# Designs tried in a protein design chat: VHH binders against F-actin-capping protein subunit alpha. Part 4

Target 1, 308 residues: F-actin-capping protein subunit alpha, of Arabidopsis thaliana (Mouse-ear cress) (o82631)
Amino acid sequence: MADEEDELLETELSYDQKKEIAKWFFLNAPAGEINYVAKDLKAVLSDEEVYNEAAMEAFPVYNKTHMICLEMPSGAGDVIVSSYSEINENEYLDPRTAQVAIVDHVKQICTKVRPANDEELPSLYIEEYRYALDAEIQRYVSESYPKGMSAVNCVKGKDNEGPGSDFELVVIITAMRLSPQNFCNGSWRSVWNIDFQDESQVLDIKGKLQVGAHYFEEGNVELDAKKDFQDSTIFQSADDCAIAIANIIRHHETEYLASLEVAYSKLPDNTFKDLRRKLPVTRTLFPWQNTLQFSLTREVEKELGLGK

## First folded at step 1 (VHH)

Design b4 (framework vhh_7ubx_2)
Fold by ESMFold2-Fast, scan of step 1:
Structure b4 (fold): chain B 308 residues (1-308), chain A 123 residues (1-123)
Amino acid sequence: as target 1 above (308 residues)
Amino acid sequence: QVQLVESGGGLVQPGGSLRLSCAASGFTFSSYAMTWVRQAPGKGPEWIATISSGGSTMRDDSTKGRFTISRDNAKNTLYLQMTSLKPEDTALYYCATRYEFKYTGSGYAMDYRGPGTQVTVSS
């Protein structure tokens, strides 16, 4: 420390105070930027113990809140880290593949996978509903989000063996474009809670959409837009409600994205127009980027000697 | 047609300096952020530095004390000034218009890059 002795006595922070300040910076890091914040904090704190404890406490919260996607080893697919998939702090369920990912939060890696046991998976009755919905959501996400991931988890009524009892499914959609080299990071997160009231054959839908953008070329501009939705419909079977739910989600997300485009187009600052173009959604692409992608493909083909 | 052509590489002794250049054509250079990326034998590409259209720079912490990115919009040229070179800096150096992670640091893509210029640091 460069501070004088008298100054240190008046402004000296306790171990716990330093840890809480470091943890605050981690938790408030923009989407995809926690490791950049980590490097800055290491330099400022000069205290590895405080840094390590703050990171161990903050990264799990950050990772679940931002619903980070991690690649499972040996080609096992990807898992979304969230409170809805959490078995314990280090284990997260991918219900699509019936696998559990073992996660190192601070390193943001999946170190191992194991098969899910029967107690961790929904009953066959509930899985019929989850599977049908997951299939419809996968189709939607593949059409609308170039690098998007989705998961459908059962959060209530997992052990129901037949009709008559209520249950709840949660749909998570996450996508991000990390371009810190271009001074822009974009993120999309949506969570849809679907409450099935089996006796009345009615389901209630509550959605929360969150769009994050951080542009730091000509200063530091952070956008964090949130939108809540509510809807309901009648259901008869797993297949018919899956289609209905996917259509409701598609409608609301498409409408919200269109409203953001209109809002951004009216801003006088060119920075916001550039942010709009860099969001992780398939709406409009800058024409030169597609041209550059074709040029890159040609160069790769030359280097590999394919000559197609 | 977008073209990027790197130059200025070569064999240099440890502790030496090199300045790499990238000549850009086929697009409005002054309107785009530009990036330097390197790839060592047997390793994946490693991002080094980016400079915005406005001149702001972002640099990798491991090299930012030794490497400086700059641009000359009148000449449509991007530069990388390298000082205190180490054997670990041996790599093929590319300039690119963009460098993007797929998500959470897993995977990445470059829009367009040049053929690269080889830097070899050896005694």
Scores: ipSAE 0.000, ipTM 0.194, lowest interface PAE 15.0, mean pLDDT 76

Design b6 (framework vhh_8dlx_2)
Fold by ESMFold2-Fast, scan of step 1:
Structure b6 (fold): chain B 308 residues (1-308), chain A 125 residues (1-125)
Amino acid sequence: as target 1 above (308 residues)
Amino acid sequence: EVQLVESGGGVVQPGRSLRLSCAASGFTFSDYYMHWVRQAPGKGLEWIGNIYYSGSTFYNPSLKSLVTISRDDSTNTLYLQMNSLRAEDTAIYYCARETTSSGGYTRWTYKFDYWGKGTLVTVSS
């Protein structure tokens, strides 16, 4: 009976267990789909306090990990929410416009925007390198990613006033294609850590790229592909470093995209006709060997012991 | 008033090329992403491609080798060049202006605030 099933569920799961299950589903939501998971999860949970606490714990982690973009009020532009842009709890720096967005994570909105304070911004010396790199990355992203967004943040050494000390810049590129009405979502996230080693006169470059695709009509197929990159170049002027870094990023990302395209070309057209997806890059196809099948509603019901 | 006016349609033979134009007025054309979309008889809308204000283009993979989108900001005109036309390319072709809305997940969806009335292309022998 329904009353007996509710009693069993309440007896079997403690408050903390329910919260951890809810939190797990939020944190494992596909890119762009946390609110879809939230709707499904809220439908199956009877306890609003469990839902609210799980959401408050999970959404900040999810939003930063997925590098969501939020619109700043009054036409102030967009900000990328990430650990690299976080300056205070719920406050995220857009270094390009020197603005700080104040964020409500569960609602996924920017509630306020303010100018960044001088102490929140890099020194003039560091800003020269950040600005030059940001300009080259913007050029690359505009050429390669539909509606793509990028940011270049200083994560170490922002107060360096001149040569002699190491510093680190991080390049974030994020792009997404959301078509929920067509039951398909695609995402691209890349993070490039650039360690400017002044004593050694080298730049140590580390990249991490994540590609997602989710098809969820009459079944579910999810691609989650990750690729790590390593490279290096010489420490030069701000402009020369920016050009070299942008070229390295372009090279690795273009090569990876080409590898995905080759993998897809080996699939029979009739087998993957309805699963063929364009990711938020001009020619990216997902490799079949890295797909997962799941159902959000079915999986939530299974974990909570709800069946009809 | 924002207006988009497509032109250049007509009857063409299979295998030939055709260039469509879209004349934009009533807004700063150079500040907007522009799209081409078509609708074949009895079928739904099919996205062809878009062009950024910077000139960068992105295409429907099924059409990439067959079409080229370009823009002339000095004349406020959007173009669609079509090559190797097939009977299945028979459709009404629309140009559309992408909304300036951004932020959150809405940034990642294609939203159009203004469309033209369309121009008919018939591919027949």
Scores: ipSAE 0.012, ipTM 0.355, lowest interface PAE 8.8, mean pLDDT 78

Design b7 (framework vhh_7qbe_3)
Fold by ESMFold2-Fast, scan of step 1:
Order: structure tokens, then sequence, then C-alpha cells
Structure b7 (fold): chain B 308 residues (1-308), chain A 124 residues (1-124)
């Protein structure tokens, strides 16, 4: 009946219910799009107090989960906002520059920078491992991810002064291609937990990769894919383990990207093939392309009479 | 659990107009209209963003149909003008409550919630 519909239309939500709904929309915003969702949500709620409180609670969680990158005013580069770099809710460590960024989560800006205290930084012993790994990861990221960012943080054992005690480093790699004028966004996030068993000289690696793509010109097409990895190796020195870890990460990430390309090639809709092209990663050669190049070279050699 | 209720269907002469409504029991992000004609597959008609700022239309209805929403009333509308016999169908309201689906992919016309439909018959 029309009266029943009118009754449902006039049902009011409580303040807490509105806030939780608003938070849910913020937290489920696609990578790089929380401010677009914010504009839509503000119009839907028509309640500035609920909006402001939801934003204050949701943006810190969103920013850390998506590992957003913020410019540091000092010109020292970018900081990756994550639980692994978190000193407190507003302060995040960049271990590469030994600086702490003070963050305004809702505005998504770094407002100030200060030098890190000794207590916030790893010991010289741990820093040797962190520095070597960071250098190898920077090399990998520069080769594989246009405008990609990385950080290596010590999350356990940072006060270890010498060998014999376990410690843990976390590698974060993030890349984002934001092209709202072309109605497309792509994101890559990977987190690699590296647990060093220093007495036994063994390390365990746990990786979590997440890739997203969103195309929204004349519709809404999204890809969110996750993959977990496990690996292990032995280490002798900081330089030795840094090279080994970087190679393991490169191997798994390259294989996963190749598997995504194969999966997209099997989709009947050209839209999904276009989504792969929006990812913020460097293109690689595929096995069939290498095979075609090899076959062509062989035919040319035969035509010219090369070889015996 | 979200409920969607369509209304406004009926019999109308070719060239006439009709307005459909869909009322949601709670907040929705994106919403859309789909239709299924006799002996045909379900097809997309129109969609609208959560704010109402963006709209999308199937080529067959562009310039004739207008999608709109009233967020204060949790109600979606479809204004249908210059109706043709080919517009005869059951019209379904659909709603999306999330943008992304972690661990899988989401397509433009896949929605989380659907109404039971309202019948539109256009006489020739």
Amino acid sequence: as target 1 above (308 residues)
Amino acid sequence: QLQLVESGGGLVQAGGSLRLSCTASGFTYAMGWFRQGPGKEREFVASISGSGGSTYYADSVKGRFTISRDNAKNTLYLQMNSLKSEDTAVYYCAAEVTYSDSGTYTVKYEYDYWGKGTRVTVSS
C-alpha cells in the first residue's frame, strides 16, 4: 500500500547508526577515491556533524590500510602512512630520511616534519640490515613501478645491539595511477613481513599483494585482487640477505602480474583488458611474444644462410 | 536487510509517458533500472550515482528516459517519455551498497539488491 511505503520513507536513523553507515562508505571507498565518496556521502547524509565525526574516525583507518603517500614539506620526499610506520595516530616515521611526518588525516596532508629521536630509530646493528634492504628495494621499485614508493621499517627488535636476537623488517611497496580526468584509477600495494631468526641465520618471508583498478566513465567497473605468499631463505650478512629478499619479492610480484595478464586475456569484455592497462606497473614481455621474436630471428638467419 | 519496492507500472499508449518509483528501506550508493521483455534476457536501462550527480543510459532509451533520485525519501525515479512497444517489460530496481569487492571484480551492472519488479505494457 502507498501508506506503508510512506511510513518506511519517514523512518529516521539514530545518530550512531548514521555515523556507522557513513564510516562504512568511507572505509569501502576505492583506492585514491575517498574524497569522491566524501562528496557524494555529504549530500546523502545532509548532516555536517555526523559527516565530520565519521570522517575523523574513518580517514585514519583508510589512510593506513591503503598506505597513502604524503609529501613532506622539507623536500625530503614522501612518507608512507601505515601501521608499520605509526608512532602515534598523527606521527609517522620515514626511516630512510630519519624524519617523522605529522599528518592531518582528513585533509590527507603532512603539516610538519621533525627529526626522529634515537628511541624511534633502529640501532646501528639493525639499521645495517634495514639500509641494505631499502637500497635493493628502491632499485627494484625504480625498475618496475613508475612513480612507485617503498619503505623498509623495523617492527620488532629495533633495539638489538648485535647478533643472536630475532628481529622483523617490513617492506612496503605502493604505486598509484590516478587519472580522474580519464575516469580511471589503478593501485598496487604489497607488504612483505621478514622475520629474521638471527641465531639460526634463517629468515621467513610473508607477502600480501593487493591490486585494484577502477574505470568509471560510463559505468562502474572495478577489480580488487589479493594474493598471499610465503618463502624462506638463509642469510650470512646484511648485503647478502638484502639481495636475496629483493630477488624473492621481484620473482613473486612478476609472476603474479603475469598471472593477472593471463586472467584478463581470458575475459570476453574488453573493459577488463583495459583495466589491466590502468595498473601502475611497467609492461613486461609475454612468453608468446618472446617465442615470436625467436622464430622471426631464426627465419631471417635461414634466409641469409647464417649458421652451419 | 535492504528492501526495494517498485511502483508506477501499468498500461500506456505508444507515444505516452509513465513514471516509475522505487523506494529503498535504507541508504544506497548507486541505483539502477533494468527491464526484461517477454522472451528476452534482462537488460540495463539506466543508473544513477549516490549523490545523483552522474547518470548513465542505455542507447535505446537516451533522450526519452530520465533517471533521478530523492535521497531525503530514499526513492529512485524513472521518467519514461515517448514510449514504444519495444519498452514493454517488467522493470526492476537495483541498488549497490559498495564500490569495490575485495578479492574479486565488480561489473557496472551487477547490483547487491533487487526489487521484485513492476510491469509496463505499451500498446501499439
Scores: ipSAE 0.000, ipTM 0.137, lowest interface PAE 15.8, mean pLDDT 76

Design b8 (framework vhh_surovatamig_d1)
Fold by ESMFold2-Fast, scan of step 1:
Structure b8 (fold): chain B 308 residues (1-308), chain A 122 residues (1-122)
Amino acid sequence: as target 1 above (308 residues)
Amino acid sequence: EVQLVESGGGLVQPGGSLRLSCAASGFTFSSYWMSWVRQAPGKGLEWVATIKQDGSEKDYVDSVKGRFTISRDNAKKSLYLQMNSLRAEDTAVYYCARGVRYEFTTSGYDYRGQGTLVTVSS
């Protein structure tokens, strides 16, 4: 019994539009919270097809972006799910153990492991550099991130059998603190691209650091701060460059975290009250046309002067 | 200019107690989270405890929870770690570190002292 006025005020969304809106909620879920968002979306959408398609498309992107860590079965260690370890949508390389993890993204589990093929692994020459760097990064991460994980992957030049040709390694560091009893979840993600100019014995470093935080005691406030770094050094051996790279990474990460703490300590209390996110409560109508107007993460970044 | 100076370490028997102190200078101590981190012989650095600027929030690594207590005196610019029921596994060099807003990291490694050695042995 909708009248003419009600019909003029309402517009129907297409299947694709509904799916993209649902995907937005998944992709903007705070670190470690995508399953809480999934539970709420499933309850309010009442459309299993839209939910399933959105989850199938969003979880792989979310998992890779957040660099989630999954336990490999049979005591094989953990794998970091990222675009840098990706063989295909369901298979991710752990270069440390030379194993490939088969991943179910929506369930966020590693279902099976297989040995990596020779084509998937770096040459002995590149592995010498990867191994030395991985060892130094593991030392740094054990010191700086109590629950942190790291991986070093070769993303270019893995087939180089000797010196003279350029290659690229990527260092990934991820750490997460889920503290729901204190109404706070925090995350750290860093990616360092190391471009080796092997003939000149020079390397270029590009870092992307991201801090996520979610405070939900008397409302919901999200922090998503990003910072880019650049550096360079010279190298003579695999061991020398590993130490130099680890020191550069440590320096930039320590300085950035210290700057975030200082900036945060000066933020007014009233700002956090005003940044409270507004989501529909479970068992209410889902306001499709208004959902994309929401972004507390960008507002917090602007208030802190963070991001790049 | 930023300085952190630890004291209070020593040899203690299993089950004993020690209180570590850290004197801070060169920064506004009351504006920072503070942490204790330790390094056992042959191992990497391990975060032990963190305390909020005003002392209202505290967190600990699981292995010391219920045995160790972190505290601070902002007027004296000092950080403390009360260690009770000490075990051989607690043997380490203990460092005072300018802490982080986030509990998952010990940012500020360039702002830690020389450390104080704690040896738990019979």
Scores: ipSAE 0.000, ipTM 0.205, lowest interface PAE 10.9, mean pLDDT 77

Design b9 (framework vhh_7ubx_2)
Fold by ESMFold2-Fast, scan of step 1:
Structure b9 (fold): chain B 308 residues (1-308), chain A 123 residues (1-123)
Amino acid sequence: as target 1 above (308 residues)
Amino acid sequence: QVQLVESGGGLVQPGGSLRLSCAASGFTFSRYAMTWVRQAPGKGPEWIATITSGGSTMRDDSTKGRFTISRDNAKNTLYLQMTSLKPEDTALYYCAKTEYTFHYETGGYKDYRGPGTQVTVSS
């Protein structure tokens, strides 16, 4: 309501002022809610041209920042839209399938897919590292994030033909829990930059974990929690480092989620607590508050492939 | 000069098991990831599983409870153990040296290295 009131009260604004305000609301929309914000803005602006221009400028930035996941046509799998997969404004690489998705940002759809060119893909040397890491990350995500998505992209050194030159891989993990019928939405995004110092056989890890939650019944509660991590390890082979990196990521993400569960479990709002995805290691830390909590535990166990 | 030869296919009844083998030559097998894919009549290729040089596995969710990929680097051989076979598992099964893509249903994996081995599940 505050966002709609701000727009409505500024009836005599210039074209540029209206566009800037509309863009601000789009870019600050909670995870998974940009289309609700779009519907509200279109109603209060009453200016189709301002609306269309603001949407065309804001949606690409929002989609990449929130790392939205889009289904590629004809069973081509899913692509994560991010700056790390971006070839150009409308083309995004899925390195797992070696396909390039052509994206319509405002509609949030992948309209078509093409094979990636050789120059868009990493060399075979780099691909062995990317591939091994992708396999370990997929295993981790399948165990820990119901319906979660991941991608491993090479962002530096993709043309390295052999050992001795530095390269960088980026791991992206996304998961969303949307429940607007219960007045709540939750999201998880993590980005791990892995900098390989190949001559010294050392790698440096920088992680950014971001949790979004929005609860909007009888009030408006929005949480946007972020945490940065740094780590380092040595490696001998592609498989060796993939296992090590996946374990480091698992450790930090599990620890962060455990700390969030402790912090936010003290909130009286059970609906907000229900937005929290549960990892096996943290699920037993909850004194489940009887009745519906038991049912929710069963649903979480089904989602994680646990239980009966 | 990559050569891959699949074997172990045949006719089995529903609920049965088969073990497919892929004999590799012409490259250093132990250094490459290997993949199993299948193609049913009238359908596009479907990725089943990939195993890395170190033995880590990536598996399709629909089959991972019934199918197990493994390798023996000393024998330059890739395996697919299939259990609880269903009529919908009827397909030509291929092994491939993995270089860039792992999802065959997308058409993103272009090169079939072996001739395939036919698996038919019927009674």
Scores: ipSAE 0.000, ipTM 0.107, lowest interface PAE 22.2, mean pLDDT 75

Design c1 (framework vhh_surovatamig_d1)
Fold by ESMFold2-Fast, scan of step 1:
Structure c1 (fold): chain B 308 residues (1-308), chain A 122 residues (1-122)
Amino acid sequence: as target 1 above (308 residues)
Amino acid sequence: EVQLVESGGGLVQPGGSLRLSCAASGFTFSSYAMSWVRQAPGKGLEWVATISGSGGSTDYVDSVKGRFTISRDNAKKSLYLQMNSLRAEDTAVYYCARGLWFGELLRYFDYRGQGTLVTVSS
């Protein structure tokens, strides 16, 4: 029956419908689990062309959204793949080492490294602020996230050669604990946008924290907690700004982690039984009639933000 | 009030086994994930293992995986840690803790017991 169900699904779904459904499941894969989703989708779709096209479109978005860390070859260090470090779809800047990583998104590997050119790097004026902040964030991350990684990127004003103009730095912190043998995966991602407002002499700080956990033994418990923060401090020397920003980040992240653990430790056991896998259901429970297929395609379009 | 009482610690030779127990009271035991954490002499607190409220999901620090087994009996409101193939580096005070933990990523517990000492030496 499983072969007949797969054949029936292939008969009823168009190429575009299969591709968009596959992309939706890739993009909604829990942190660290896109390759498990890939394996399941390959088995269900039985169409290598649809699979390959969906993967090529989804993996770059997934990798940047989840801010995956890739090892650069020949001991060059690690790079965080994100929209903040993106030069183009396949090239990502590591501002700490002034190197550009060339990335194969579907394989999730760094294939090559090159030095960053001067046009890709911030000015010396901006680099003073970036470097000082990066050093303080590295200290914080080493203390608080045993397997964590961080990066500080300049996303606005990189060409400022002195005071008088605003600029923006983004702090990324990412940590992941994968325990698939115990049916549990955890992830932490935080993004802090620091808007250095020179005219007002103020730093406007906006944080976005995301914690994911997935338990998938006999049920499917997916915890996805997001929190936005706002703060501010005074615009001062590079070293003083770095210390102030790192302390603000530490304060908010520590308090959020504490509150999150208290909340999750109180989850009733029966919540584990109410969740199911997010992968496509065969026809045994879901009648894939024309109207339902249309509704599912529209739902996928809404999730992906298509048509805006 | 929440109470967690550990027992089962003691002196054991390398390669030996011990079973730790924790008796819980003052809360609905089955509704909470539980963990074992330890503190070696002169070191900080280290997470060892976590178990979900139902007992259906478990997680372990890499250094004890395959040697230690966390389990629970919700009817008896008890948490257990079976420790096999003990090493000198396992010498620590072991604490029963109430909390949900995601490996090395998230380490927060709202309550823990007084601890039970495990000494692994010849």
Scores: ipSAE 0.000, ipTM 0.150, lowest interface PAE 16.9, mean pLDDT 77

Design c10 (framework vhh_8h63_2)
Fold by ESMFold2-Fast, scan of step 1:
Structure c10 (fold): chain B 308 residues (1-308), chain A 121 residues (1-121)
Amino acid sequence: as target 1 above (308 residues)
Amino acid sequence: ELQLVESGGGLVQAGGSLTVSCAASGFTFSSYAMGWSRQAPGKERELVAGITSGGSTYYADTVKGRFTISRDNAKNTLYLQMNSLKPEDTAMYYCAAKLGWYLRPSEYDYWGQGTQVTVSG
């Protein structure tokens, strides 16, 4: 009887099991880091078919969830890839320029652009509200988020040609700070759904803010903070609505970011310095991994049963 | 660099018709909202007609029912067909372009040198 434990450790996973595990690692990649995960997964899997199928299924979900920004060719500006801009899996509307970006999700590039069709765009009545809001949000983002991007999309009621019908606009704000040379990556993304209720003359406002941070110098700390907001204001002219909505968004985001800076100002300096001071006494192994690539390779090999 | 060149202006009798054209070059014309603005002597410039990148049209109340804006993306050309012309339509007519779907009054990325339309009574 050879080692029964060795036979158990060498158990081969099915195609579907390998694909599901690979998809899990892609979908749980920190903001801006999916390509690091891709490199590690491709090396560990040694199976291009499993890798390609997992990537084709995971990248579209990841790209929309993280609201990645892609440069459109020939100086046409940038598009934010999200469920709110989605026409189909490969086509995303930039409402500011009325262009549709054709996206290769796995390569994370915009390959082509085309003009939007009239059916893909809001009515001129709704465009007045969208345009005014987009202008105010651009002003706010330029003041508050270095290299931040924003878009305002109409997601409901786009065919309404005048007063008497409800419609919904969505404000997206995204910003990333990538410093892999300093072992720190961060992201901010916010989504504000604004339900224009014409019959009740009320705007119902719902926000969701997500902040991601990953620190991987001499330790691996991942922070993922989410907060939901609710607010309301009165249904007014396009310009007055835009000012009111932008002020509400600014207020909530400024207060939340200030609270996060206070909460996380002690990381990694105080937490890692205090932990390191205690380690020489016990020589205890850290409960988390030290580098992203090393950690991912080890976890993927462990989960896939590919260890030697 | 996007360049706009207007043509087709001239003298026309009241009640007559005239078509002005704008030839665009230098960028992807189909991605731009286009329009016609006019400026009469001693008055502010007004947007009289616009066409979205998708082809939807909008008009100032002063010209609605009389003017028709159209675009030919294959020829990179914008047209304004003016019918039932009145003396108050006398103005310099400017072609205007803005990257995006919808062009608003006094909001252009580019405009041409203009073409003069004079309507005699």
Scores: ipSAE 0.018, ipTM 0.478, lowest interface PAE 5.9, mean pLDDT 80

Design c11 (framework vhh_5j56_2)
Fold by ESMFold2-Fast, scan of step 1:
Structure c11 (fold): chain B 308 residues (1-308), chain A 127 residues (1-127)
Amino acid sequence: as target 1 above (308 residues)
Amino acid sequence: QVQLVESGGGLVQPGGSLRLSCVASGFTFSSGSYYAIGWFRQAPGKEREGLSSISSSGGSTYSYSDSVKGRFTISRDNAKNTVYLQMNSLKPEDTAVYYCAARLTYFWSNPAEYDYWGQGTQVTVSS
């Protein structure tokens, strides 16, 4: 078994193949764990150029996808790194404070801040809607998420100077509990797209919620629960829209969390035992280099459509 | 609304060359948003095969399938929102419908999956 596995793993990979495989491992790291993956990959690859190139390509995608929160220097607050706040690969708008954070993705730090310029900010008309919604969402998040952060960004129609054209706001809510000393990490992420349809006088609301948990004490258990939502409401004043949207978000998120708590309480002990049977019975470690190279080869084949 | 439109296919003799273009709309390459554009092909009765990809994020190197490495070259023009596939030394085995596909960074998107696909362009290599 080990000899046959080692023979397969001795197949030489190209530079491009190693890079794409390494990127896959970075991009599929659990929430808050990309630096653990980074340490393992750096040790296994033995190629600093491949590692550096993969990290430079993967960390920006990972950081935006996971909507990481970074502390801005000198007490300027926190920024959520996402595609919705992105000005360019290294610059992310905090619309609440009208500041732009300059980000080093691989280090996961905000190195500098600058004021946003006029072209980066929504018009006064759009800002009225954004501001009102942001205020209601901040209130909701403060009540419901002890370590939560939120942002409201305009992603379409930011230059509208008055009624007559559609625009889109996106609400992001993120919360993370990192407890490596207890072998547990948890994350909550929600994204709500609100399409303000002026001609039809309707708001089309689409939500995406993701809850992650990773337990890695003696055994490895990962939970990744996702849910999509649809809703709508009437296009009204900025304040009335904000209240209606915040109430819709609160309702769906509260119901979903309650459903997850009920599901956890109803899981029988034998279900956990059945899941544990799928873990290796023997814990004999293979050299990480051989194990990782085998997995990496298979994932490249899958990504390129060469495997099923 | 994201759309991808391929062009440049056609009939060519073995050993010939073609250049395929993929024009993207609904997002911009210069916006700073992460994207990956891949070229794929599918011949009748075969599975869709990945050929090459290019990303917006920091990379100067490209992934190529062994079947096309050294013969095909991927490139981009961000100002024109266009990705190209230069195909040289074409073989009868390269006959297929060629697709471009885009993977954009979305909250729920799996990095291994391509979210948006073009309609395809036929390439036929025969004498």
Scores: ipSAE 0.000, ipTM 0.140, lowest interface PAE 14.8, mean pLDDT 74

